# VH-VL binders against 4-hydroxy-tetrahydrodipicolinate reductase (dapB), part 42

Target 1, 258 residues: 4-hydroxy-tetrahydrodipicolinate reductase (dapB), of Thermomicrobium roseum (b9ky70)
Amino acid sequence: MLRLALTGVTGRMGRAVLELAASAPDIQLVCGLIRPARDPHEVAAQLPAPLALTSRVAELVQGADVVVDFSHPAVTVAVAEAAAHAGIPLVSGTTGLSEHDQAVILRAAQHVPVVQAANFSLGIALLHWLLPELVARLPTWDVELIERHHRHKRDAPSGTALALARTLLAAREPAPSPLVYGRGPGTAPRQPGEVGIHAVRAGGEVGRHTVLLATDDEAIEVTHWVQSRRAYAQGALEAARRLIGRPPGLYSLQDLVT
Key: E = the ipSAE of ESMFold2; O = the ipSAE of OpenDDE; V2 = 0.75 times the mean of E and O plus 0.25 times the DockQ between their complexes.

## First folded at step 19 (VH-VL; framework fv_narsoplimab)

Design s3 (from r2 with heavy chain G104N; at its last look DockQ between E and O 0.66; V2 from the best seeds 0.00; counts 0 for: pae E 4.2 > 2)
Fold by ESMFold2, look of step 19:
Structure s3 (fold): chain C 258 residues (1-258), chain A 122 residues (1-122), chain B 106 residues (1-106)
Amino acid sequence: as target 1 above (258 residues)
Amino acid sequence: QVTLKESGPVLVKPTETLTLTCTVSGFSLSTWGMGVSWIRQPPGKALEWLAHIFSDDEKSYRTSLKSRLTISKDTSKNQVVLTMTNMDPVDTATYYCARIPESNWEDAFDIWGQGTLVTVSS
Amino acid sequence: QPVLTQPPSLSVSPGQTASITCSGEKLGDKYAYWYQQKPGQSPVLVMYQDYRRPSGIPERFSGSNSGNTATLTISGTQAMDEADYYCQAWDSSTAVFGGGTKLTVL
């Protein structure tokens, strides 16, 4: 039984983690963190599952095996210090940490295992490991990346697609290689070594990324898609499970899935 | 520049209702987790917290004064208003408004207004 | 509501260390906040969440909180540090202030 403490309990990710943890037979929710100025009874009434609440980080980590954090940099830093002092692993999805904040996290990682990630998709983390292996063994194959998102997504290509593209380019050469964004009228024929990247905006898909590796006679497609945003909360809980028993250190999510 | 400004000095008669306005600038009352608090200080005495309001309209009042206090905000005008009924000479004090920043971990009164003296006498 | 107790006054010589205490039941289970107030002026936040110093507050200010007592410490005390100091904590959704300590620098 994994005793879990949680921050950011009123946020979208915190509520998702709380709901999933409450239904998981291997997890016991022991405490959640609340800001000092809020009424714990009023906050508890808004949560999707019962949870004991405290405004003290030392109390938060008491009796916990792991802390899962989706909050603000100042909260993350305070929780990291408390977790390190108590010998408790930390899973954090908080972004926007300063260089000074990050130094605190690194020091905490000298005493306890810590994982930081902006994206807790286990599948995407695994692709960053897998795709270089494929590309290295197929150096002459054409590589194209197609991503599909709902009609309302404003950025193109997606951040995930750009990160995967960088992984693919690095695997083919030690230096940056050209990206080709779409192939519209007047585009020259494909040149060896190009990586095409194509953004599709239609329907309501949360996110889908396909890497196509091809030659004249055969092709391989590797596709990752998100059916719901609950996948990220589930990934954070799995990261918490896999972090237990690891030596102190700062881990990427990729480190935990390999 | 972040500032809070209370309404000017006020002379109030016993039993009257006091209305104080805090006008804020340099930040928005609509920012998630942001709050404004009213604190008073009788002459020569300690600080005494009265009430606060957050951006989502969550409110709290000092329990001994709850029946006399009302706090509200107008986010379009960047104003927070405190109303205190049935004023008495013991309520003579300097009244401050102060910011509670959006960070859960600050929850301090990080920036204070200059204060306004309210005198209750006949 | 909980009572936060501070000594009413404290005197130190310039350059000495001043330690201002704030006592309350299980105060170490809560965060402590400290405010400086000079005569005729509004309070100024000098310490939050026990030991965190706001930007612009000199490093000679430090804080701690454990058990029933929070402490604001000023090392190398200067004449400009002469002021009233208030501790504050949260009791659920209500704020509680201590009675204040008048710090006199010689």
Scores: ipSAE 0.232, ipTM 0.610, lowest interface PAE 4.2, mean pLDDT 88
Fold by OpenDDE, look of step 19:
Structure s3 (fold): chain C 258 residues (1-258), chain A 122 residues (1-122), chain B 106 residues (1-106)
Amino acid sequence: as target 1 above (258 residues)
Amino acid sequence: QVTLKESGPVLVKPTETLTLTCTVSGFSLSTWGMGVSWIRQPPGKALEWLAHIFSDDEKSYRTSLKSRLTISKDTSKNQVVLTMTNMDPVDTATYYCARIPESNWEDAFDIWGQGTLVTVSS
Amino acid sequence: QPVLTQPPSLSVSPGQTASITCSGEKLGDKYAYWYQQKPGQSPVLVMYQDYRRPSGIPERFSGSNSGNTATLTISGTQAMDEADYYCQAWDSSTAVFGGGTKLTVL
């Protein structure tokens, strides 16, 4: 049984991971991290499943086989150091890390296996593997990327879309023209080697990404969408499972699923 | 530069209510994980924690004084307010407000106000 | 209603090592914090989470926590270190201070 420690237990992803882990027969939740100034009883009462809580990072990693982190950058740094010291793997989905913070993560990765991702969708990770396979074999096809998200999402295109775009561009030989962000007056028709990226904001879409490959006569669409954040929690737990036994290093989610 | 400054009456009569205001600058009370506590110190005696409030408006009180204490914040004004009812001469003390930052969940009182002496006397 | 116990006073000669203890129930399971207070001044954080030193605090200050006792150690004590020192811990969202230790440098 995989003994799992968890940070960010009161956050959206932390709660999702906690709930999913609690129902997983191969996972044993051993400890969650809280702030020293918080009441562990009050925090526990808010959690979707029972979990022992500690305010000491050293205690958090003690007895755990892996630590899953969906907290704040400052906490992530402390957890990374503790994980490295304890010799246990780290799964981190915390975003907003500074260069300094990232350096700490890299140091930790010299001692233990670390997987770091902004998005723990297994589907997206596999898409990063699949897209190069397609694009490399279809060098003359037009390539476009369309992403859809809810009306409140501020970043456009999404980080995921931009990451996929980079993957597409890297797979082209020779390198295509720079990305075209949408099309408006004076930007059509499509130019040779052009790759377009489009952002749609409407309704309550959690996240949908479509890569279109097309000729005059046929086309392929590869579409991924998320129905709930549960998918990300599932990906994080799967990452935790697959990270066990790996040598020290910094891994992407793709590294673990391919 | 981060600063906290206590303000309020310096003289209170017995049984009256004390209202103290902590005005903060250099940081926002709405910042995730931020907190402010009130701590008092009777003359020549030890520090005594009174109450705490987090940016998410969660509050905690010293158990023995809970019935007398109310802590609140006004994020728009960057102020934390403490009220203490039924004041007694024994409550004479220097009252401090102090910050706990969100960084690394250290939860240390890293910055203190200068304190304000409140005397309870008839 | 946890209680943290400190010696009320401690005297050391310049250059000597001062050790201030703080004892409390289950303190070994909690982080200890230390504050320095000089006469007429506000407390200053000198140690957090047992052994971590804030920026600006001299290296001669160190901290440890073993069992149910936290210790603030000042090596090579200087005259400027003369002050009251308070330990502190959190317990169920309640901050608890020790009774304070008056450190005299003779």
Scores: ipSAE 0.631, ipTM 0.829, lowest interface PAE 0.8, mean pLDDT 94
ESMFold2 (binder alone), look of step 19: mean pLDDT 91; pTM 0.943

Design s4 (from q4 with heavy chain S103T; at its last look DockQ between E and O 0.76; V2 from the best seeds 0.74)
Fold by ESMFold2, look of step 19:
Order: sequence, then structure tokens, then C-alpha cells
Structure s4 (fold): chain C 258 residues (1-258), chain A 122 residues (1-122), chain B 106 residues (1-106)
Amino acid sequence: as target 1 above (258 residues)
Amino acid sequence: QVTLKESGPVLVKPTETLTLTCTVSGFSLSTWGMGVSWIRQPPGKALEWLAHIFSDDEKSYRTSLKSRLTISKDTSKNQVVLTMTNMDPVDTATYYCARIPETGWEDAFDIWGQGTLVTVSS
Amino acid sequence: QPVLTQPPSLSVSPGQTASITCSGEKLGDKYAYWYQQKPGQSPVLVMYQDSRRPSGIPERFSGSNSGNTATLTISGTQAMDEADYYCQAWDSSTAVFGGGTKLTVL
């Protein structure tokens, strides 16, 4: 039985992790972190599953086998220090850490296993492993990346698309491969070696990424899509399971799935 | 540069309603986790917390004054408003607004306004 | 309301250590916060969550909290540290301040 502590319990990711963990037969939720300025009784009544709450990071990690963190950099740093002190692995999806904050995470990783990822999709993690294999074997094929997200997404291309593009470019080592953002009016024809990125914003789709590899005569498409935010929460729980028993170190999600 | 500034100073008669506005700059009232609080200090006396509001509109009030206080925010105007009914001479104080950090956990009053004097006299 | 009790005043000589206490029922189960206020000025946060020091606050300021008592400690006290000091804690969703301690440096 994996004893799990959780931060960010009132956030979207925290609630999703809480729901999934509550129904997982191999996981016991032991504690959640709450801000001192909120009534624990009131907050617990609003959560989708029962959870003991504390505002103190030392209490949060006590009795846990792993801490799952989706919060703010200041919280992540405090939790990382407490987890390292207690000998407890850390799964963190918090973004926006400063260089100073990141140094704290790295120091914690010297004492405990830590996985840090901006995206806890197992599928995306596997694409970062798979796509270099494809590109290396098909060096002359055209490569294009198409991503589709709901109408309200503010950034374009998506962070996932930019990361996948960097993986594709790194796999093309012989010469610089120019990255092309869309093909607007008056755009020159495709140049050899280009990697195009195309951002679609429509409807309510959570996220979809297609890598197209093509010649005049055939094509391969590799598509990953997300049906719900539950996929990220499931990935975080799986990362927590796979961290158990690993030596101290800073892991990517890719390290855990390959 | 993060700043908070209270409206006023103001003179209020007993039984009247006080309305104070805290205008903020350098941060957003819509940032998840952040909050703004009102704290007062009678002349020569201790600090007394009155109320706070978080970005998600979660509110809290000092229990002894809850029936007299209303806190609200207008994100488009960068303003937090405190209303206090049935003012009494004992309510004469300097009123401060202060920020609660955007971390959603630290919960200190990390930056304060300069304060505004509210005088209640018959 | 829960009561946080501070001594009304404390005097120290320059260079000495000042220890300002804040007492409350089971205060060690909660976080303590400390604010410095000089005459005619707004309060300034000097310690939060028991022992965490904000950016810009000198290392001579430190804090602790256990049992029923939180303590703000100023080592090597300087004349500029002369001020009123208030402790604060959260009681459920409401904040409570102590009565304040006037620190005099002579």
C-alpha cells in the first residue's frame, strides 16, 4: 500500500489526483497541504474525497511513502526540503521555478528520488523517446507538427508542441533544421529540412499533437491526444508508483517510462 | 513595484457607514492564491485584523465585527473595498490594507499600504 | 477570540540579544508571523511561518515556535531595531494579532 501525501488539494490537478487516488486500491491518501488562512474542516467538506489536512510541511510528509506536488514554487521548495529530510520521494508538476528554486530541488534529489515534469502525460513522455527513433531512420522525410487545443488556450504553439519540436530538431543533427511557425500568405515553399509547427484553436479539445513524417509516396502520422485532465493525474500517480525503490536522483517522466 | 493605497482620510459621524477603497498596483487581484486584508490600529493601540478576500472571492471576517463588515473586490479597477456599518467612536483608527502572498500557502501580510486615518466623532 | 499575549515592553542594550515572546494556547500547532512597526510607519513583515525570514530582513532576526510560545529573536540588537513588534497567527480562517511589544534599545 502506497501512502501518498498531496499538495495543491484545492487546485484542478490536486482535485483530479485526489479523486483517482481515492479509488485506487494500491494507494492510501494520508495527508494534504492546506493554506493556514483556510479552515481545514470547511475545505475538507468541499473535497471530492476524504483527506486529512495540515498547513505544516513536516506533518504533511510524516508517514508518507511519496509526496505528489502541484502547487506554487515557494510551496514546492518547502516540500522538497521536508521530503528530502524525511527520506520521502517527490513527484512535482509545479512550473515557474527560479534558478534558485531549481537548485533546492537538485539538492533534494541528492537524498531522495525526485521526478519533475511540466506534463505528466505518459504518452507524451513516450513520444520524446519514440520520435528520435523515427526521425533517425527517416532522415530525408518531411517533418511537420500539428497541434490542436480548445479556443481559450492563450499560448501558441503549445509548450508540449515546442518541446516535441526541440526533440525532433535534436534528432536531425547533420545540419540546422529551421523551425517554421505556420504557413501564412506569401510564405515561401517548404525548404529541405524544415520542421513546421501549426497551431489550431477551435472547440473544446484538451490537447492533440500530431507528428507527420512524409514523402511524395507515403506518410506516417503519430498522434497523441488527451480526452481529459485525468490523464495527467493518472500519469502523476504512475510516476509516484515507479519512483518507489529508485536511487536518489532527479528523473524526468521519460526516465520512468523507458 | 507592488503597492497598496487606502482611500481617505475620512471623518465619519456615529452610526454612519464607512467605505474604504484599497487601490493596488504591481500585481493582479485575479492571480490564484493572492489575497488582500484590512487591518486597523486605534491610536496608540495594537493591530486588529478585520477581513480578507482571496482572488477566488473566498472571504473571512473578524467574528466580533462580522455583522458590520462587507469586503469585495473589483478586479478590473484593481480595487478592494471594505464597508463597515454603524460606526462608533471606538472605531477611530488608522486602517491599512495589506497583501497576502500569491503562493496560496505562506499567508503572511507581506506588503502594507501607508494607512488612512478614520475619525469617528459625534 | 483566541488571545496572543506579548510582554508590553522590553529593553536591551545595543549588541545584546532581544527575545520577544508571543504566547497562545497551542500556538506551536500553528504558524507564527511577526511584524515590525516604527513610529508613524506601516508595519513591515520580519518573520513568517515561525522561522522564515523575508528578503531584506537581516540575518540577526530569527524565529521559533513550539508548545504555547513563539519567539522572535534579534541578535546584536541595533538602535534601528527599536520599534513595536506584533505577533500574528491564524485561527481557522481568521487572523489574530498579539498586543505588541515595544522594544527599546538603550
Scores: ipSAE 0.726, ipTM 0.890, lowest interface PAE 1.0, mean pLDDT 92
Fold by OpenDDE, look of step 19:
Structure s4 (fold): chain C 258 residues (1-258), chain A 122 residues (1-122), chain B 106 residues (1-106)
Amino acid sequence: as target 1 above (258 residues)
Amino acid sequence: QVTLKESGPVLVKPTETLTLTCTVSGFSLSTWGMGVSWIRQPPGKALEWLAHIFSDDEKSYRTSLKSRLTISKDTSKNQVVLTMTNMDPVDTATYYCARIPETGWEDAFDIWGQGTLVTVSS
Amino acid sequence: QPVLTQPPSLSVSPGQTASITCSGEKLGDKYAYWYQQKPGQSPVLVMYQDSRRPSGIPERFSGSNSGNTATLTISGTQAMDEADYYCQAWDSSTAVFGGGTKLTVL
């Protein structure tokens, strides 16, 4: 039984992780972190599953085998230090960390295994492994990336798309031409060696990423899409499972799935 | 620069209602995790917490005074308001507003207003 | 109704160590906060979460929490440290202050 501590229990991802963990037979939820100024009874009543709550970070990690973090940078830093002190691994999906914050995480990673990811999709992590295998073996094929998201998403291309693009570019030898962001007047036809990235905003699409590899005669499409945030929670829990027993270090989700 | 400033009447008659306003600058009351408390201090006596409000509009009150206290916020004006009914001379005190930052964990009163002395007298 | 108990006063000579205690039910399970207040001024946070110093607070200030007692320690006490000190804790969304300790530097 994996004993799991959780931060960000009232947030979207925290709640998703909590709900999923509560139904997982191999996981025991042992403690959640709340703010000192909050009423633990009131917070508990709002949670999707029963969870013991504490405001003390030392208490949070004391009975746990792993801590999963979807909170805020200040909390992440404190949790990282506590995890390192307790000798337990850390799974963190918290974003917005400063360089200083990250340095604290790195120090913690010298003592315990730590996995950080902005996106805990196992599928995306595997794409980062698969895509280099493809493009390196198909150096003459055209490569394009198309991402689709809901109409309200502000960032274009998505961070995930940009990350995948970097992975594609890094896998090509020789180095490809600079990344092309969409195409319009004066940007077509396609130039040899270029990689295009395209952002579509429409409807309620949670997230879809397609990498197209093509010649005049055949093509490969690799597509990943997310239907719910449950996928991210699942990825975080899987990361927690796989992080147990690993040596100290800072890991990506890809490191854990490949 | 982050500042809090208390404003309101400095003299209140017994049985009347006190309304105090805390105007905040340098941060937004809509920021996730932000909170503001009212704390009072009778002359020569200890600090006494009265009420708290979070950015998500969750409120808490001192139990013994709950029936007399109302805390609210106007995010557009960056103001937190405290009302206290049925004032008594025993309620004479310096009233402070203080914030807890948006870190989501420490929950210390890290910045205080200068306070405003409210005297309850006939 | 949680109560935090402090000694009403403490005297220390310059350069000596001052220890101000704060006792309360289950305080060991909660974080303690400390505030310094000088006459005619607003309280200033000097310690949070038992032993953490805010920026600008001298290193001579330290804090601990053991059992049901939190302690603010001022090493090498200086004349400028003369003030009232209040401990504070949260209990079920309620902030509780101690009665305060008047620290006199002789």
Scores: ipSAE 0.745, ipTM 0.885, lowest interface PAE 0.6, mean pLDDT 95
ESMFold2 (binder alone), look of step 19: mean pLDDT 91; pTM 0.943

Design s5 (from q4 with heavy chain E58D; at its last look DockQ between E and O 0.70; V2 from the best seeds 0.72)
Fold by ESMFold2, look of step 19:
Structure s5 (fold): chain C 258 residues (1-258), chain A 122 residues (1-122), chain B 106 residues (1-106)
Amino acid sequence: as target 1 above (258 residues)
Amino acid sequence: QVTLKESGPVLVKPTETLTLTCTVSGFSLSTWGMGVSWIRQPPGKALEWLAHIFSDDDKSYRTSLKSRLTISKDTSKNQVVLTMTNMDPVDTATYYCARIPESGWEDAFDIWGQGTLVTVSS
Amino acid sequence: QPVLTQPPSLSVSPGQTASITCSGEKLGDKYAYWYQQKPGQSPVLVMYQDSRRPSGIPERFSGSNSGNTATLTISGTQAMDEADYYCQAWDSSTAVFGGGTKLTVL
């Protein structure tokens, strides 16, 4: 039985983790972190499952085997210090950490296992392993990357698409092959070795990434898509399970699935 | 640079409704975890918290004044509005708005407006 | 509902340590926050969550909170520290301020 503490319990990711953990037979939710300026009884009543709440990080970690964190850098830093002091692993999906914040996380990782990821999709983590294998065996094939996200996503290409592009480029022969961000208008034939990246913004889709490898005669598409943010919550819980018993260190999600 | 500025009438008659506007700059009222509070200070007296609103529209009011207070925000105008009904001379005070930072946990009033003096006279 | 009690005034000589207290029932179970207010000016946050110092606040400011009492400590007190100081805590979803302490540096 894995005793789990959770931050960001009122956020979309925190609620998703809470729902999944509450129905997982191997997980016991022991505590959640809330802001001091909210009534814990009102917050608890609105959560999808029962959860004891505290505003103090020392209390949050007190009876936990692992902390799962989806919050703000200020919270992540405080939780990392508390987790390290208590000797328990940390799973963090918080982004936007400063260099100073990141130094705190690295210090905590010297004492406890920590996994830090911007994307807790197990599928994406496996693509970072799989795609280099494909590209290395198909060095002359054209490579294109298409991503689709909901209408409200501001950044383009997506962070996941940029990370996948870096993985694809690192697996190809070392040349200054240009990245091409959308083709046209005008004359835009393909140059040898370039990788096109195409960003689509429409509807409500959470995220979809297709890598196309092609010749004149055949093609392979590898597509990952997310049906709901529950996929990320599933990945965070699996990371929590796999961190138990590991030596102190900073792990990627890929480290845990390969 | 993050700033908050209070605006509204300087003189209010008893029984009237006070409307105060806090205009914010350098941050967004839609940023998750962010909040704005109204705090007043009668002349020569202590600070008194009145109400706050968070980016997700969670609101809270000072219990003794809840029936008189309404807080709302207009994110398109970067404004937070407080109304206080049935004003009385004891409500004469400097009214401040203050930011609650975006962390969703620290919950300090980290940046304050200049304040606006509201006098309720007979 | 809870009352936060501060001494109304405190006098200290330049260079001495000023210790401003804030008392309330089980205050150590809550976070304490501190604000400095100079005459004619808005309050300025000087300490949050018991002992965390905001950017720009000198290291001579420190804080603690245990039992029924939070304390703001200013070591090496300077003339510029002369101000009113307010403590604040959260009671569920509402904020409560202390009555304020006038710090005089003479």
Scores: ipSAE 0.715, ipTM 0.885, lowest interface PAE 1.0, mean pLDDT 91
Fold by OpenDDE, look of step 19:
Structure s5 (fold): chain C 258 residues (1-258), chain A 122 residues (1-122), chain B 106 residues (1-106)
Amino acid sequence: as target 1 above (258 residues)
Amino acid sequence: QVTLKESGPVLVKPTETLTLTCTVSGFSLSTWGMGVSWIRQPPGKALEWLAHIFSDDDKSYRTSLKSRLTISKDTSKNQVVLTMTNMDPVDTATYYCARIPESGWEDAFDIWGQGTLVTVSS
Amino acid sequence: QPVLTQPPSLSVSPGQTASITCSGEKLGDKYAYWYQQKPGQSPVLVMYQDSRRPSGIPERFSGSNSGNTATLTISGTQAMDEADYYCQAWDSSTAVFGGGTKLTVL
């Protein structure tokens, strides 16, 4: 039984992780973190599953085998230090960390295994493995990346798309032309070796990423899409499972699934 | 620089309602995890917490005074307002507003206003 | 309603160590906070989460919390440390203050 501690219990991802963990037979939820000024009874009543709550970070990690973190950078830093002190691994999906914050995480990773990801989609993690395999073996093929998200997403292209693009570019030998961000009047036709990235914003799409590899005669499309943010919670729990027993270090989700 | 400043009447008659305003600067009341509390101190006596409001509009009150207290915020004006009904001479005190920072878990009163003395007298 | 109990007063000579205690039910399971208040001034946070010092607070200030008793310790007490000290904790979204301790530096 994996004993799991959780931060960000009132947030979207924290709640999603909590709900999934509560239904997982191999996971025991042992403690959640709340701020001291909150009423633990009131917070507990709002959670999708029963969970003991504490405001003391030391207590959070004391009985846990792993900490899953979807909170605020300040909390992440404190949890990382506590995890390192307790000798338990950390799964963190918290974004917006400063360089200083990240340095704290790196220090923690010297003592315990830590996995950080902005996106805990296992599918996306596997794409980072698969795409280099394809691109390296098809050096003459045209490569394009198309991402589609809901109408309210502010960043374009998505961080995930940019990350995938970097993976694609890194796999090319020799180094390709610079990344092309969309195409408009005067920007076509396609130049040899270039990689295009395109962002679509429409409707309620949670996230869809397509990598197109093409010649004049044939093409391959690799498409990943998320139907529910539950996928990210699933990925976080899987990361927690796979992080157990690993040596100290900072891991990507890809490191855990490949 | 982060500052809080209390404003309102300095003299209130018994049974009247006290309305105090805390104007904050240097931070936003909409920032995640941010909170503001009201704390009072009768002359020569200890600090007494009254009410708290978070950025997500969650509110809490001192139990013994809950029926008399209302706390609210106006994010656009960067103000937190405390209303206390049925004032009594025993409510004479210096009233402070204080900040809880956005760290999300420390919950210390790290910055205080100067306080405003409110005297309840006929 | 939870109650935090402090000694009403404490006297120390310059250079001596002052220890101010704060006792309360289940305080050992909660974070303790400490505030310094000088006459005519607003309280100043001097310790948070039992033993953490805010920026600007001298290292001679330290804190601990165990067995339902929090302690603020001032080593090498100076004349400027003369003030009222209040402990504080959270309980069910309610902030609770101690009765305060008047620290006199003789």
Scores: ipSAE 0.733, ipTM 0.882, lowest interface PAE 0.6, mean pLDDT 95
ESMFold2 (binder alone), look of step 19: mean pLDDT 92; pTM 0.951

